# Ledger of designs, part 3: VH-VL binders against q0atu2

Target 1, 119 residues: q0atu2
Amino acid sequence: MLDKKARIRTSREYRNVFEKGKRLSGRFLIIYYVENALDNNRFGFITNKKIGMAVIRNRIKRQLRAIVREYQGQVKNKHDIVLVARAGIGKSSFEGMEKDYIAIMKKAGLFARNANKID

## First folded at step 20 (VH-VL)

Design g2
Fold by ESMFold2, last read:
Structure g2 (fold): chain C 119 residues (1-119), chain A 122 residues (1-122), chain B 111 residues (1-111)
Amino acid sequence: as target 1 above (119 residues)
Amino acid sequence: QVQLVQSGAEVKKPGASVKVSCKASGYTFTDYYINWVRQATGQGLEWMGWIDPYDSYTGYAQKFQGRVTMTRNTSISTAYMELSSLRSEDTAVYYCARDLYYLDSGYYMDVWGQGTTVTVSS
Amino acid sequence: QSVLTQPPSVSAAPGQKVTISCSGSSSNIGNNHVSWYQQLPGTAPKLLIYDNNKRPSGIPDRFSGSKSGTSATLGITGLQTGDEADYYCGTWDDSLSAGYVFGGGTKLTVL
């Protein structure tokens, strides 16, 4: 789904976003984001143990990755962006998570134009 | 700068309830989980649960299910822990502590309140 | 009968090294990072080590942590009288009663 260069991979990369980046809270998600020195975006995903067992956390990660892939072409370049799932995210639907993502990305000013699904 | 300040000591009779407050300052209250941990005299630390102050979602340790309620008031940046049906074994110092939303495989509490002594005495 | 087992006490002379063990299982220490907390007499616990071996800002490098299998170890070198405290390990437990667990605590006495 996401290209390998579009993923935050190392602990150092994650730490940089959390320590230097901006934070915005949504209903089900929190995003942390910072401008990077690359020509592309990178995305990371955090599902805390508070969410539940591993199978539930992995399902949530998979759903979030799918949402990010759908809208990645609309995101302004040169950002590292980490999506952190709130503990209560398991109560949401896929559509609820999608709406939340769109809303927080718009609030952050990270969309270049009105969001459309990526074909 | 970051600080958690708890309410004062309480003395209760068995069967009563107690509600301890934890006021946050120096950070955005709704951006961190709040945990509650207690410590009986001469005993170790015992985790009770957490609350997400943003939406009030909670997770309680199994031992306290049905007796503990964790709430918050975001307008005054304050979390609360209420323990009902008190018994002598509930005599302890009760701490609030925050943890970070982005903990993946680690779970740790980086800032602690000063503690609130609750004494349950016949 | 703590889920995480620590010795009740340890002691050593000033300037020496001491280690404090924390034994758990695959569902806690085996799968999850370990933290350590220092509780000085009459005070609240304070984060000392996180993510097995990392120190928060302000914690001197004579405090160290490590993890092997289902056990974790806190090391303190150059022991000082100000290090007299209770020390707790902590981690998440993935079992049926999932939640955070602490060790029983270790009282460190500097002779």
Scores: ipSAE 0.444, ipTM 0.841, lowest interface PAE 3.2, mean pLDDT 90
Fold by OpenDDE, fold request of step 23:
Structure g2 (fold): chain C 119 residues (1-119), chain A 122 residues (1-122), chain B 111 residues (1-111)
Amino acid sequence: as target 1 above (119 residues)
Amino acid sequence: QVQLVQSGAEVKKPGASVKVSCKASGYTFTDYYINWVRQATGQGLEWMGWIDPYDSYTGYAQKFQGRVTMTRNTSISTAYMELSSLRSEDTAVYYCARDLYYLDSGYYMDVWGQGTTVTVSS
Amino acid sequence: QSVLTQPPSVSAAPGQKVTISCSGSSSNIGNNHVSWYQQLPGTAPKLLIYDNNKRPSGIPDRFSGSKSGTSATLGITGLQTGDEADYYCGTWDDSLSAGYVFGGGTKLTVL
């Protein structure tokens, strides 16, 4: 699980990212990202209710947190990043989610230059 | 400026199908869902469903399951709503609207098309 | 019949304050943020309030929204003739047939 300090937790923090941040869309994820004034990155997660029942959304959320945790050491510092799960993610595999996350984060330029997929 | 421009009025016979278009501009089409909402003459708003323009994933209201089909053409940033087996009760103004969100439970439609009048009569 | 309940009509004189109620249940208003839409005669709906109490750009502060429990309220102060319209509340419903739901609408008449 992500450290408490690495999590976006308040509505105000989320709104700040949505209003001031950049947005990029992937197949399963939309990411909003903006620089912060901290020494660490913070991640937020939104599981769209269009995905389905709460049990599904919770599963997706856990999987996304696992992915983010795995690659957090490769993400450029001082960013607030919100992951919004798209409706179709409920039918995706974990590997599919991971692939989409990596792709969209690379496209956003949020990974370090030497960052590689962790196999 | 974000805009949704819909196709013109339609007159159909009972049992026929109607397909309404909604062209988006002023934003990245595939970044936001499109909702469809209708309003019968003198009645209130009725939500029909949504489509994710990125992958064409859809969610329809139970009432319209089996009769409604929502699609999109990303090359022209256009969403479509087709309603089949039309009946007189389907006479209404049909709207497309962009779906926004901020939180897990915050959904709203910030930009609406101008509406398309569909008349079903013998 | 609409899932969310609104009064069918309200009226007041210019300059006055009006409130429009929107009543739902735990599966909709209770668990989700409420939006309000203004529909002028012969026009498409317009977003008035989102996330219970937020105003989009261009919406004057005469319009306010609030939510408590399973109910929401739209407030309009300094009523103007141009405010005469239909007003709809809306929110997501978490029921098995999940989807967006609207109130029945309230016709506001400016006397």
Scores: ipSAE 0.803, ipTM 0.931, lowest interface PAE 0.6, mean pLDDT 94
Fold by OpenDDE, fold request of step 23:
Structure g2 (fold): chain C 119 residues (1-119), chain A 122 residues (1-122), chain B 111 residues (1-111)
Amino acid sequence: as target 1 above (119 residues)
Amino acid sequence: QVQLVQSGAEVKKPGASVKVSCKASGYTFTDYYINWVRQATGQGLEWMGWIDPYDSYTGYAQKFQGRVTMTRNTSISTAYMELSSLRSEDTAVYYCARDLYYLDSGYYMDVWGQGTTVTVSS
Amino acid sequence: QSVLTQPPSVSAAPGQKVTISCSGSSSNIGNNHVSWYQQLPGTAPKLLIYDNNKRPSGIPDRFSGSKSGTSATLGITGLQTGDEADYYCGTWDDSLSAGYVFGGGTKLTVL
């Protein structure tokens, strides 16, 4: 699990990212990102009910947290990043989500140039 | 400015199909879902379903499953709603509406098209 | 007939306050955020309130929303003639046939 300090937890924090941040869309994820005044990154996760039942949404959220945790060391610092799961993600594999995450984060310029998939 | 512009009024016979278009502008089309909602004359709003313009993933109201098809053309930022096997009860104004969500329990439509009148008569 | 129940009509004089109720169940209003829509005569619906009590940009603070349990309420203060319209509540429903649901609508008449 992500450290508590690495999580966006309040509605106000989420709203700040949505209102002031940039947005990029991938196949399974939409990311909102904005610089913060902290020394660390914070991540938020949204899995709306279009994805499916609570069991599915919770699974997706766990998988996304695992992906973010795995690659967090490669993400540029001082960012609040919200991952919004698209409806189709419920039918995606873990590898598919991971691939989409890496692609969209690179496109956003949030990964270092030498960032690579971790096996 | 963000807006949705729908196609013009349609008159159809029972048993026919109708396809309504909804062109989006002022924002990235593939970033937001499109909902379809209809309203019979003098009646309330009725939700029909949604589409994710990015990959065409859809969710339809049970009432319309098997009879409604939602599609999109990303190159022209246009969503389509086709309703088949039309009956007189399908006479209504049909709206497309952009979907927004900030929380997992949040769901609302912030931008609406002007509506398309579909009349089904013998 | 509608999943969410609204009074068919409400009325008040200019300057007064009106409230419009929206009653549902645990599977819809109980578990999900409520939105309100205003529909002026002959026009498309307009988002008025989202996430129970938030106003989109451009919506005056005369409009307010609240939610308690399985019910939601729209409040309008300082009623104006231009507020005469139909108002609809809406929310997601978690039933097996999951989807968005609307109330039956309330016609607001300004006396």
Scores: ipSAE 0.759, ipTM 0.920, lowest interface PAE 0.6, mean pLDDT 93
Fold by ESMFold2, fold request of step 23:
Parts: structure tokens; C-alpha cells; sequence
Structure g2 (fold): chain C 119 residues (1-119), chain A 122 residues (1-122), chain B 111 residues (1-111)
């Protein structure tokens, strides 16, 4: 599970990422990211009502958190990163979301070389 | 500057189709949803649906399901709305409008096209 | 008939204050943020208020918004002749026919 310190928590923190961060689009996800002043990364997750009802949106958030947790050891430190789910993400599989996340994070240059996968 | 510019007025006969275009400029076209909204003369706004220009995924209002098709051409940053089997009741101004990807509870259309008048007459 | 109910018209003199109500239900205003749009005669709508009470760049402070329960309110102070327009509330509706809904509109007349 993502540690409490690894979560973007406040509206101000989210707004900072959206306003000052870089944006990169994938098939199912959009990633916003900005350097922070901490020693660690923080992650946020946005699902909008176009995706579906709350049960579906919560399932998507849970799947994305699991993916982020799996690869968090490979992410360069000192970044606030928000994952925004596209309206069509419900059509994807877990594997599809995972592949999309990996591709986006590599394209953004956010993976550190030789970092081990976190269990 | 962010802008949506729509195609010109159309006059159609009942039973025909109309395809309205909406060209985006001043922003990355595939980073925002495009909505279509219409307004009959002297009446209120009626939402028709949205398209994600990145992958063409759409959501249509129930009333228009089966008659409306929303598409786009990303190489020219243009969205399209096609309405088929036109009736006199479809006479209206048709607007395109963009909304944001990262909203989870706030849906709003921040930039609107100038509108396209479609007149359906015999 | 509109899912969101607005008064059909309101009027006030230049310099005065006016409010415009928007009444909905738990599936729309109760669970979702409200936006307001201004439509000047012969023009496209323009975003006036988003996320219940926030103003986009270029919208003066005399326009304000609020929401309570299943109702929202647009406030306009220091009325100007140029404010004469139709005003629409809008929000997402979570019900089985999920989609965006607008109020029926309110015509503001500045005497």
C-alpha cells in the first residue's frame, strides 16, 4: 500500500501539479508531474464521472494504486505525480493499464535506471 | 489564444444529415474533451454528448443516441458532430465546447465555439 | 421540462444586486459541482463560475456562486447594462441516464 507520506493530500498540492507540472498522455491515462522539495515521491489519482458510477471509479483507483505500488521503487525521487484516468479507461484490462503506465513513465523519463521492482 | 471556430450555417431538408465542424487552436487538441450543445431559437441549452479527441471515445445524451455521431481529425485539430434523419425540431444553433480531463466532480465547458445555425425546412 | 429549475426572469437597475437560483436534486447538484454560464444576446455562452464558486480568468469579483444541498445561487453585484443576458446553471447528473444537464435559463433585464 502507498505510504501516507507518498500521497498527494490537499487541493493546493493537486493544483500545484496541474498548474506547474508537465503533462503526458497515454491510451488510458494522463500523467501530470512536477519536481517537489521532499526526499520522496507523492502520488495522486483522479477519476471523473464520465468513467461511470462510484463503484467503477473506485475499482479503477484501486487498480491504479496497485500498479503504482508495484513500480514505485523504479521512480526517480522528488516528484509529485498525478494519474488522471481517461473516460474510456473502463474498457481496459489491468494489464492494459499497467502497460500504459510503464510506457508513460518511461517516456516522461521518470524511471530510474536499475531500480528494483517493489513487491 | 484558445479558440474553437465552427463551420458556417446550414440549410437542410427533413430526412437529410448535417455535419458541423469545430476547429481548435491555441491548445493541444487531444488534451481536452469536446462537447456538443444545441439551442433552438428562444430556448435553452441542450447537451448532446462528448468526445475524447485522443482516442475517439464518446458519450451521447440518451435523446440523441442512434442519431448523432461525433468524430474528429487530430491532424487538423477538428471535431465533428453529425446529426442524421433531420426534422424541423432539429432547427437550432449547434455549439462545440471543451471541458477538462482532470475534473472528478466539476464538469464545466470553459471555451465555446461561435455556434453553427442549422435550419431544417421543407 | 428542465431537471434544474431556474426562475424564468429577474430584473434590477444598474448598480443593484441580483441573485439567480438553480434548484436540482441529490443526483446532480447534491453530488456534483455547479457551473454558471452567461449568454449575451446573439452570442455563444461563456463560462462565468465553475466548481460552485470559482471564477475563470477575466470574470470580475462582482460575480459569485454558492451551493447548499441541492440548490445553487449566482450572485451579481454592481449591475451593468452589459450584464443583460441569459444565465444558465449546469452540472453532471449521476442518474441512470447520466450526462450533463442545464437549467432552463434566467433572463436578466437591467432596467
Amino acid sequence: as target 1 above (119 residues)
Amino acid sequence: QVQLVQSGAEVKKPGASVKVSCKASGYTFTDYYINWVRQATGQGLEWMGWIDPYDSYTGYAQKFQGRVTMTRNTSISTAYMELSSLRSEDTAVYYCARDLYYLDSGYYMDVWGQGTTVTVSS
Amino acid sequence: QSVLTQPPSVSAAPGQKVTISCSGSSSNIGNNHVSWYQQLPGTAPKLLIYDNNKRPSGIPDRFSGSKSGTSATLGITGLQTGDEADYYCGTWDDSLSAGYVFGGGTKLTVL
Scores: ipSAE 0.360, ipTM 0.822, lowest interface PAE 4.0, mean pLDDT 89
Fold by OpenDDE, last read:
Structure g2 (fold): chain C 119 residues (1-119), chain A 122 residues (1-122), chain B 111 residues (1-111)
Amino acid sequence: as target 1 above (119 residues)
Amino acid sequence: QVQLVQSGAEVKKPGASVKVSCKASGYTFTDYYINWVRQATGQGLEWMGWIDPYDSYTGYAQKFQGRVTMTRNTSISTAYMELSSLRSEDTAVYYCARDLYYLDSGYYMDVWGQGTTVTVSS
Amino acid sequence: QSVLTQPPSVSAAPGQKVTISCSGSSSNIGNNHVSWYQQLPGTAPKLLIYDNNKRPSGIPDRFSGSKSGTSATLGITGLQTGDEADYYCGTWDDSLSAGYVFGGGTKLTVL
């Protein structure tokens, strides 16, 4: 599980990312990212109800947290990043989600240059 | 500026199909879902469904299941709504609208097309 | 017939305050954010309020929204003749056939 300090929690924090951040879309994920004034990254997760029932959304959220946790050490610091799950993600595999995450994060230039788990 | 421009009015016979287009501009087309809403003359708004333009994933209102098909052409930032087996009750103004969201429990339509009048009559 | 219930009509004189109610259930308004739309005669709907109480840019502060329980309310102060329109509430419904739902609409007449 992500540490509390590594999580975006408040509506204000989410709004800040949406309004001031950059957006990049993938097949299953849309990411919003903006620099923060902290020494760590914070991640937010949005699983819209278009995905399906709460059980499905919770599963997706759990899977996304697992993915983010796996690669968090390779992400450039001082960023607030919100992952918005697209409706079709409910039909995707974990590997598909992971692949999409990596691809989007690469496109966004959010991985550190010395990252080695994204190849 | 964000804008949705719909195709012109349609007149159809019962049993026919109609396909309305909605061209988006002023934003990245694949970043936002498109809703379709219709309004019969003198009646209220009726939600028909949504489409994710990125992968064409859709969700239709139960009332229109099996009769409505929402598609998109990303190369021209255009969404389409096709309604088949038309009946007189389908006479209405049809709107496309951009879908926005707030977290996981807030949906709203911030930009609407100008509407397309579809008349179904013998 | 609509999932969300609105009064069919309301009326008031210019400068007055009006409120439009929107009643739903736990599966829609109770669990989801409410939006309001203004539809001037012969025009497409326009977003008026989103996320229960937020105004898009360009919407004057005369318009306000609130939500409590399974009910939402649109408030209009300093009523103007140009406010004469139909107003619709809308929200997501978590029912088995999940989707967006609208109220029946309220016709506001400025006397």
Scores: ipSAE 0.820, ipTM 0.937, lowest interface PAE 0.6, mean pLDDT 94

Design g2
Fold by ESMFold2, look of step 20:
Structure g2 (fold): chain C 119 residues (1-119), chain A 122 residues (1-122), chain B 111 residues (1-111)
Amino acid sequence: as target 1 above (119 residues)
Amino acid sequence: QVQLVQSGAEVKKPGASVKVSCKASGYTFTDYYINWVRQATGQGLEWMGWIDPYDSYTGYAQKFQGRVTMTRNTSISTAYMELSSLRSEDTAVYYCARDLYYLDSGYYMDVWGQGTTVTVSS
Amino acid sequence: QSVLTQPPSVSAAPGQKVTISCSGSSSNIGNNHVSWYQQLPGTAPKLLIYDNNKRPSGIPDRFSGSKSGTSATLGITGLQTGDEADYYCGTWDDSLSAGYVFGGGTKLTVL
């Protein structure tokens, strides 16, 4: 599971990423990211109500957390990163979300130098 | 200068269809949802639905299910709303408006088009 | 048939304060943040308040919003003749026909 310190928790922390960060769009996900003043990364997850009811949105969050956990060792440190699920994410498989995450993170330059070899 | 610029006024007969366009400029078109809202003369605002311009995924208000189709052309940064089987009560001003992807429990439309008057002669 | 209930009109003199109420239910205002829109005569609506009480850049601080339970309130102080407009609350509704809903609108007259 993600370390407690690796989670964005407060509304102010989320606002900072949305207001000051960069944005990149993928097929199912959008990431917002900004350099932080810490020695570690922090991750946040947003599931808009356009996706569906709370049970569905919570399932999507669990899947995204699992994906982030799998690749967290490859992410460059000192970033706050928010994953925003698109309204249509429910039409994706777990594998589809995972591939989308990898592609976006590579495009953002957020994987470490050896991340160019990740599949 | 973020703008949404809509197509011109339309006059239609009952039973016809209308397609209103909404051209975005000053921002990345595929990074925001587009909503459609209408307003009959002397009436309030009525939400019709939204489209994600990135992948064309839509959500329609139940009242308009089966009569409304929302589409887009990303190469010209333009969203469309088509309303079929027009009736006199469809006479209204039709607005497009954008909203943000990261809205968790609050939803707001921050930029609106100028509106398109559609008149259905009865 | 308006899901959110607003008074149809309010009026006050220049310089006074006015409030506009917006009453809903647990499936809309109770669970979701409220936004307010200003529609000047002959124009498109404009975002005035978002996330219950936040102002977009360029909206003066004499416009304020609040939310309590299933009700929201727009406040306007230092009323000016240019504030004469229709005002709409809006929010997401979680119910079976999930989607965005507006109040019926409130016509503000500055006398």
Scores: ipSAE 0.457, ipTM 0.845, lowest interface PAE 2.9, mean pLDDT 90
Fold by OpenDDE, look of step 20:
Structure g2 (fold): chain C 119 residues (1-119), chain A 122 residues (1-122), chain B 111 residues (1-111)
Amino acid sequence: as target 1 above (119 residues)
Amino acid sequence: QVQLVQSGAEVKKPGASVKVSCKASGYTFTDYYINWVRQATGQGLEWMGWIDPYDSYTGYAQKFQGRVTMTRNTSISTAYMELSSLRSEDTAVYYCARDLYYLDSGYYMDVWGQGTTVTVSS
Amino acid sequence: QSVLTQPPSVSAAPGQKVTISCSGSSSNIGNNHVSWYQQLPGTAPKLLIYDNNKRPSGIPDRFSGSKSGTSATLGITGLQTGDEADYYCGTWDDSLSAGYVFGGGTKLTVL
């Protein structure tokens, strides 16, 4: 699980990212990201109800948290990052989500170009 | 300036199909869902469905399932709504509208097209 | 017939305050944020309120929104003749056939 310290939790924090951050879209994810004044990264997750029932959304959220946790050490420091799941993600595999995450994070310049899955 | 511009009025016979277009400008087309809403003369707003322009994923209102098809052409930032097997009760103004979201429970349509009048008559 | 229930009409004199109610259920208003739309005669709907009580840029503070339980309310103070329009509440519905739903609309007449 992601540490509470590494989570965006309040509406104000989300609003700040949406209003001041940059946005990039992938097939399954839209990311909003902005520099923060902290010594750590924070992640937020939005699972749109268009994805499906709560059970599905919760599963997707757990999977995204797992992905973020796995690559946490490769993300540039001092960023607030919100992952917005697109409606079609409910039909995607975990590997598909992971691939999309890596691609969009690299495009955003938040990952090093040689960032790879941690074995 | 964000705006949605729809195609012109249509007159159709019962049993025919109609395809309305909605061209987006002023923003990244694939970043926001497009909703379709219709309004019969003197009646209220009726939500028809949404489309994700990125991958064409859709969600339709149950009332229109099997009869409505929402598509998009990303190269020209245009969404389409096709309604088949038209009936007289399908006579209405049809709107496209950009869908915004803030949180998991926050959905609203902030930009609307000017509307397209579709008349179904024998 | 609409999932959300609104009064069909309301009226008041210029300068007065009016409120428009929107009644739903736990699966829609109870669990989701409410939006309000203004539709002037012969025009497309316009977003008036989102997230229960927030105003888009350009919407004057005469317009306010609130939500409690499974009901929402639109308030208009300092009523102007230009406020004469149809008003619709809307929200997401978490039912099995999930989607957006509108109220039946309220016609506001400025006397």
Scores: ipSAE 0.768, ipTM 0.921, lowest interface PAE 0.6, mean pLDDT 93

